# Ledger of designs, part 30: VH-VL binders against Rho GTPase-activating protein gacD (gacD)

Target 1, 185 residues: Rho GTPase-activating protein gacD (gacD), of Dictyostelium discoideum (Social amoeba) (q54f80r185to369)
Amino acid sequence: APFSSATLSFINIFKIITALKKTNAIETEGLFRVNGNAESVRSLWLMLNNVQEAIPVDGNSSAHDLAGLLKLYLRESKFPLVPLELFTSPAVPATIDEARVFVEEKLPTENVRVLSYLIEYLEQVSLKSSINKMNPIGLGVCFAPNILRSVNTNPSNPQFQVHMTNIQSHCNFITLLIENRLKIF
Below, E stands for the ipSAE of ESMFold2; O stands for the ipSAE of OpenDDE; V2 stands for 0.75 times the mean of E and O plus 0.25 times the DockQ between their complexes.

## First folded at step 22 (VH-VL; framework fv_lutikizumab)

Design dd4 (from d1 with light chain S50T; at its last look DockQ between E and O 0.64; V2 from the best seeds 0.70)
Fold by OpenDDE, look of step 22:
Structure dd4 (fold): chain C 185 residues (1-185), chain A 122 residues (1-122), chain B 107 residues (1-107)
Amino acid sequence: as target 1 above (185 residues)
Amino acid sequence: EVQLVESGGGVVQPGRSLRLSCSASGFTFSDYAMSWVRQAPGKGLEWVAYISGSGDETYYPDSVKGRFTISRDNSKNTLFLQMDSLRPEDTGVYFCARDTPYWEGLSYFDYWGQGTPVTVSS
Amino acid sequence: DIQMTQSPSSLSASVGDRVTITCRASQDISDYLTWYQQTPGKAPKLLIYTASRLQSGVPSRFSGSGSGTDYTFTISSLQPEDIATYYCQQYWTYPWTFGQGTKLQIT
């Protein structure tokens, strides 16, 4: 992967979300559903690793580029935010109770912190759905592929491959977290 | 300018194999997911394969699953489609299509090649 | 799989006319819809993405609208170069599926 050296960090997630907040990205129609400019996102990625405190943003900063950066960061983390190997069943949590148990008993503490913070922002985004048209279902589709991933991606090992049939359950899981954040975290 | 050029099409008998190639230029190849889309003669469009930027994720519809394999060489800016156990219904023009940036998790196609024809007949 | 049904399958109109094509999904696809143009013998061209966003370089006479299961593609003033088959495509869930196409001719 082009950016596979990235390490999941709460601080970096905080920087990105802070930038999104500063640009009032939450009121941008199609946030996380509309692609950013790939070159701009790549530039932001390179900058992120060299910025100590905050991503510089101005009135010309694209919400979609920052949105892309957030997705890219999650995608390229060396350790996935939600490793699929932590699921004891082939099935991803589908109820509030299952999700709560997973977060409390299976997910590492640092991952829980990052996930909770991310889901909180996505919840805020969804609360502005009348403006940005992004409800929890739409957000689930946009984020699930980058949040839920295998630690080991071996094309020769079928157990590490994500089947098409499982993608929907992954999306539903993220949607569940967004809709029930306070009951799960 | 983004350019996609397919090659490798031809006429083959049922049960045989064929390998298509797509040469990409004008963009950072590894930043984009890629797809193959085919079109039977006089028919509509059908998505047949997806591959992520790094190649770590691939997806197929049931119509070609187990027979087709999508792959890529990012060092050569080349996309491949290995087609095995070909059937007459696989006949059509095969398009190489640039998908979205691989991190976006969305799949629509903003650039297409001109296509390469594949004919499977006895 | 999500079925995409376009209407009409074919139509003829005069230069300058307003043309409307519809695409209906078998389920809610939440604006994850794309419109393509394919002229005879050529590759498809992206016109509209996310249901209503115009692709860069595409003439402003093309537009898209809709929500849920029902979407509309519009040409405000038909031009001779618009003779083509138009396709909608959903990317809400795998597998990605296309409409059957609408063949547009000029009378």
Scores: ipSAE 0.826, ipTM 0.921, lowest interface PAE 0.5, mean pLDDT 93
Fold by ESMFold2, look of step 22:
Structure dd4 (fold): chain C 185 residues (1-185), chain A 122 residues (1-122), chain B 107 residues (1-107)
Amino acid sequence: as target 1 above (185 residues)
Amino acid sequence: EVQLVESGGGVVQPGRSLRLSCSASGFTFSDYAMSWVRQAPGKGLEWVAYISGSGDETYYPDSVKGRFTISRDNSKNTLFLQMDSLRPEDTGVYFCARDTPYWEGLSYFDYWGQGTPVTVSS
Amino acid sequence: DIQMTQSPSSLSASVGDRVTITCRASQDISDYLTWYQQTPGKAPKLLIYTASRLQSGVPSRFSGSGSGTDYTFTISSLQPEDIATYYCQQYWTYPWTFGQGTKLQIT
């Protein structure tokens, strides 16, 4: 289905990552681990579809606010980037080959494009871990709950609740993608 | 500015139920994940429940899983903990804790209520 | 589960002393660590997050350092109001676990 103001789109991911690159956020210690200001992040999110080419970055904007914006955008998209429902058979990919098959055969082409672009940036962040202190496992912990989501968002539904045993496998999957991007994508 | 006020604690017999409430103010409640953390008399801290901003994720340690239920009403800025099948080892002070904004994917507690005491004894 | 071991379990120091408390995780937690202060009869208060970042409004005499499995909390010049129990907490993976606490007293 088509993307809208609250819907995941490549252009909005591109705008956010461009802003992160423009501010050289990759050299910020704890990027994606340190939370931004919640009101600032919400304000940026509300303007996101209204900007033509670039997210305005003033002297008060922190890298952590832009990092929070990326995570909020992924969390609030109507269509999850990686629907959890795709993991019922097979289970969450645990090897490079399983992940490559999943990306090639299970994820829609549009989702693969966005995911590949996002994982490429996260790989770049991890390659600067001596400065920013964010390795692939740490990024996996931060991003898994926002990337891997169920299409069913009704909190009253018992199956809506995430079981403990899934959390680690979700983090491991994102870590696997970051560590092995070129072999998987 | 941020305020968290727990209520509903008391003295109950083993096997009974108790419902804790936490009233939140001074922040956008629905933007934040929330947790309950308890402290037995003279002991350290133990995390006992987590809920995401919308309630789409809840987590519990094995010590309370299946007996405790965390919930929230974002229209009333209120967090709840339903405690069923209470045991003497559940005795302690129960703190309402503000977690990170729900999109951050992390869990640590930047604001705490003053706690509500729960005593489970026969 | 990740075990968090604090050292020492208690200590006494004089006003003006430099105080150091350590926290060891049973595995690498990549700076996903907080420090809390709990004054007697009160709720815990967040002092340090991401191992080394000072929470807003916390006095600059408090600091945190370390990496991997070994983390350190320091009070550069102990004040009378710093009498408390101090806890570390990891937020690397579920379940979120705390150290057993370090009770700090003034001599």
Scores: ipSAE 0.620, ipTM 0.825, lowest interface PAE 1.3, mean pLDDT 87
ESMFold2 (binder alone), look of step 22: mean pLDDT 92; pTM 0.935

Design dd5 (from d1 with heavy chain P61A; at its last read DockQ between E and O 0.74; V2 from the best seeds 0.76)
Fold by OpenDDE, last read:
Structure dd5 (fold): chain C 185 residues (1-185), chain A 122 residues (1-122), chain B 107 residues (1-107)
Amino acid sequence: as target 1 above (185 residues)
Amino acid sequence: EVQLVESGGGVVQPGRSLRLSCSASGFTFSDYAMSWVRQAPGKGLEWVAYISGSGDETYYADSVKGRFTISRDNSKNTLFLQMDSLRPEDTGVYFCARDTPYWEGLSYFDYWGQGTPVTVSS
Amino acid sequence: DIQMTQSPSSLSASVGDRVTITCRASQDISDYLTWYQQTPGKAPKLLIYSASRLQSGVPSRFSGSGSGTDYTFTISSLQPEDIATYYCQQYWTYPWTFGQGTKLQIT
């Protein structure tokens, strides 16, 4: 079954978040809302795919580029962190209990590990919202398109495309996870 | 230098079709989402359609949904807008706009073409 | 849909003046707000994104501020080349929506 194993690397997510922590990105205004340099982000992504112990970070490293890298890495994963096909209906979990059941019963174990770690960092980001101006709902908007995706990669098949009307529910789901991390994971 | 050049505009009768093109240069085309934005004569700006970098996501304004189709050819750095069942209210200048990098989950336009005029009249 | 309301619809000022334009969203858009400049017969130009970030290459006399539902665009010292219509745009939720525009003229 295609959902039995994840293709996302926890190690790579760890490397990116570690780099973000080293740059004190959490105190950067508009983190994840402000775009990084596209070329820089792409370069970082290419580097990440090579065998490397850590992302090199110095005083000139851009928090926004690293933020972009995290989103790009999620977006370019062969297997989505949260496959839309795992939802029983087009409806995305909207309550803590629904989200908990989804994480416990539907999402692959490795995906849960990665998602939990990611959401923990986003929670930390949101706790600094007085500085960085990023609250849980704002973060949901930034991350939902990269976390919730179809396994099907055929752009010509509308059946597996995200509909505009469902985008808000996806954002709300991510927001729900951030606000209730300890109750869900 | 980023450059966007629209073409394909013209005068057509209601119910007819028109296909707009936008040639992009000066950046990695496939890394950016693209949008069409239009402006009726003497009016404000109206977002029309969005397409992701790979083309796997497309979104439309309600006013054009079911009639317009946004697409792209990344091998040719070209954005398209197929406009079917045109109406007089579709009259205006159509701008090709570079959206955000497709992974950012945002949508605003940092570069615009000069626009191509579309007139729908009987 | 989120409605964006600009104020004023038109404005006349002198060279060197401080100019302020406001944009109000029908709901909280959490700084997902841009400002564009469109000179007559030309394509729109991005000036401000993320409510307050100045786009690269844009003169420092332009600035943006605000939060929640209320945002402000400011020209600290109006120049002759600033004659244009200015638009705000929200990218908080689909569909993306623009303000009706503010036409700025120089007396």
Scores: ipSAE 0.906, ipTM 0.949, lowest interface PAE 0.5, mean pLDDT 94
Fold by ESMFold2, look of step 22:
Structure dd5 (fold): chain C 185 residues (1-185), chain A 122 residues (1-122), chain B 107 residues (1-107)
Amino acid sequence: as target 1 above (185 residues)
Amino acid sequence: EVQLVESGGGVVQPGRSLRLSCSASGFTFSDYAMSWVRQAPGKGLEWVAYISGSGDETYYADSVKGRFTISRDNSKNTLFLQMDSLRPEDTGVYFCARDTPYWEGLSYFDYWGQGTPVTVSS
Amino acid sequence: DIQMTQSPSSLSASVGDRVTITCRASQDISDYLTWYQQTPGKAPKLLIYSASRLQSGVPSRFSGSGSGTDYTFTISSLQPEDIATYYCQQYWTYPWTFGQGTKLQIT
């Protein structure tokens, strides 16, 4: 019973990132930092229920709306992309070697596939930071709460603590993945 | 269009409790994170507490942690702040603030209520 | 905690003047910064987010710039209705912190 995502799929991540690429979103200043329109993002998220249709990009779908869609999709998946419960033995990985062991040995194979694809895109975004103003740390701030989540939304087990220190270590982990993708994946 | 209306402030002795409410309208309440921000008389702004759209994430400033509880009822479009073990240092105007949509992973405040005054003194 | 330091704490200026206020963060906040205006007796109002993006409905005489640890808020031509206290806020990490405020008055 390793944690795997029944509601999180490579196809949906692929559709969203394809739409971001088609709009050339990596050249958008503040991508992932600037909010999309909440109603537009919610509408796009509901459209993902129709697996056969491409995400529309016809002027009603700004780069910021598509960026918001990616974050909402990760936030609303039934199982998180990286369950916090997998950090039970080691602490949150803080070095390249620790992160590599985690993705190779702890994270389920389909989660690794989705995470690798997502981190590859975030790396591409960060390489354009002279244009979009988004560096790996900034992307870590935006994505950590959506990627690293507990399976237990109503925790009854005192072994997990959610506080400010955990939030920073989560951001640092995502930053580490973006900065060192080829060494970790 | 967006409106936030706070209530429940008052004068109370140290060690007592107050419960603040904030009524929200003009937007899809459950899509937005919400915060409380306070301002002591003649002083600057201090963030107090945050709650996500569904209520599954809450965060508190160190100065109130363990004493204050933020909550929401999305069926009634209402945000709450339960303030226990009040201290004179908690005196100020408490603003209900609309935060960013909860999926954004960010926190800044685009709409604010009028504030409700809280005075803690003997 | 990230300390936000505004300068000056107060200033007086005449209608039509260019006004600048600075905000220094104790660490790099990568443009995760807002500016608020608080007129006397009212709640704060968001003017600028992402360091330089103007909120909808805010007059173009307001602007923001800067990067890293050092940020600047500018009113290009001061108007009588701009009398307020101005606050910066970082939204880089918890806890979210504000500058101490800059009180702007007409000479």
Scores: ipSAE 0.672, ipTM 0.836, lowest interface PAE 1.1, mean pLDDT 87
ESMFold2 (binder alone), look of step 22: mean pLDDT 91; pTM 0.928
OpenDDE, look of step 22: ipSAE 0.888; ipTM 0.938
ESMFold2, fold request of step 23: ipSAE 0.662, 0.642, 0.639; ipTM 0.834, 0.834, 0.835
ESMFold2 (binder alone), fold request of step 23: mean pLDDT 91, 91, 91; pTM 0.925, 0.927, 0.924
OpenDDE, fold request of step 23: ipSAE 0.898, 0.893, 0.904; ipTM 0.947, 0.943, 0.948
ESMFold2, last read: ipSAE 0.610, 0.611, 0.600; ipTM 0.822, 0.820, 0.817
ESMFold2 (binder alone), last read: mean pLDDT 91, 91, 91; pTM 0.923, 0.926, 0.926
OpenDDE, last read: ipSAE 0.899, 0.902; ipTM 0.948, 0.947

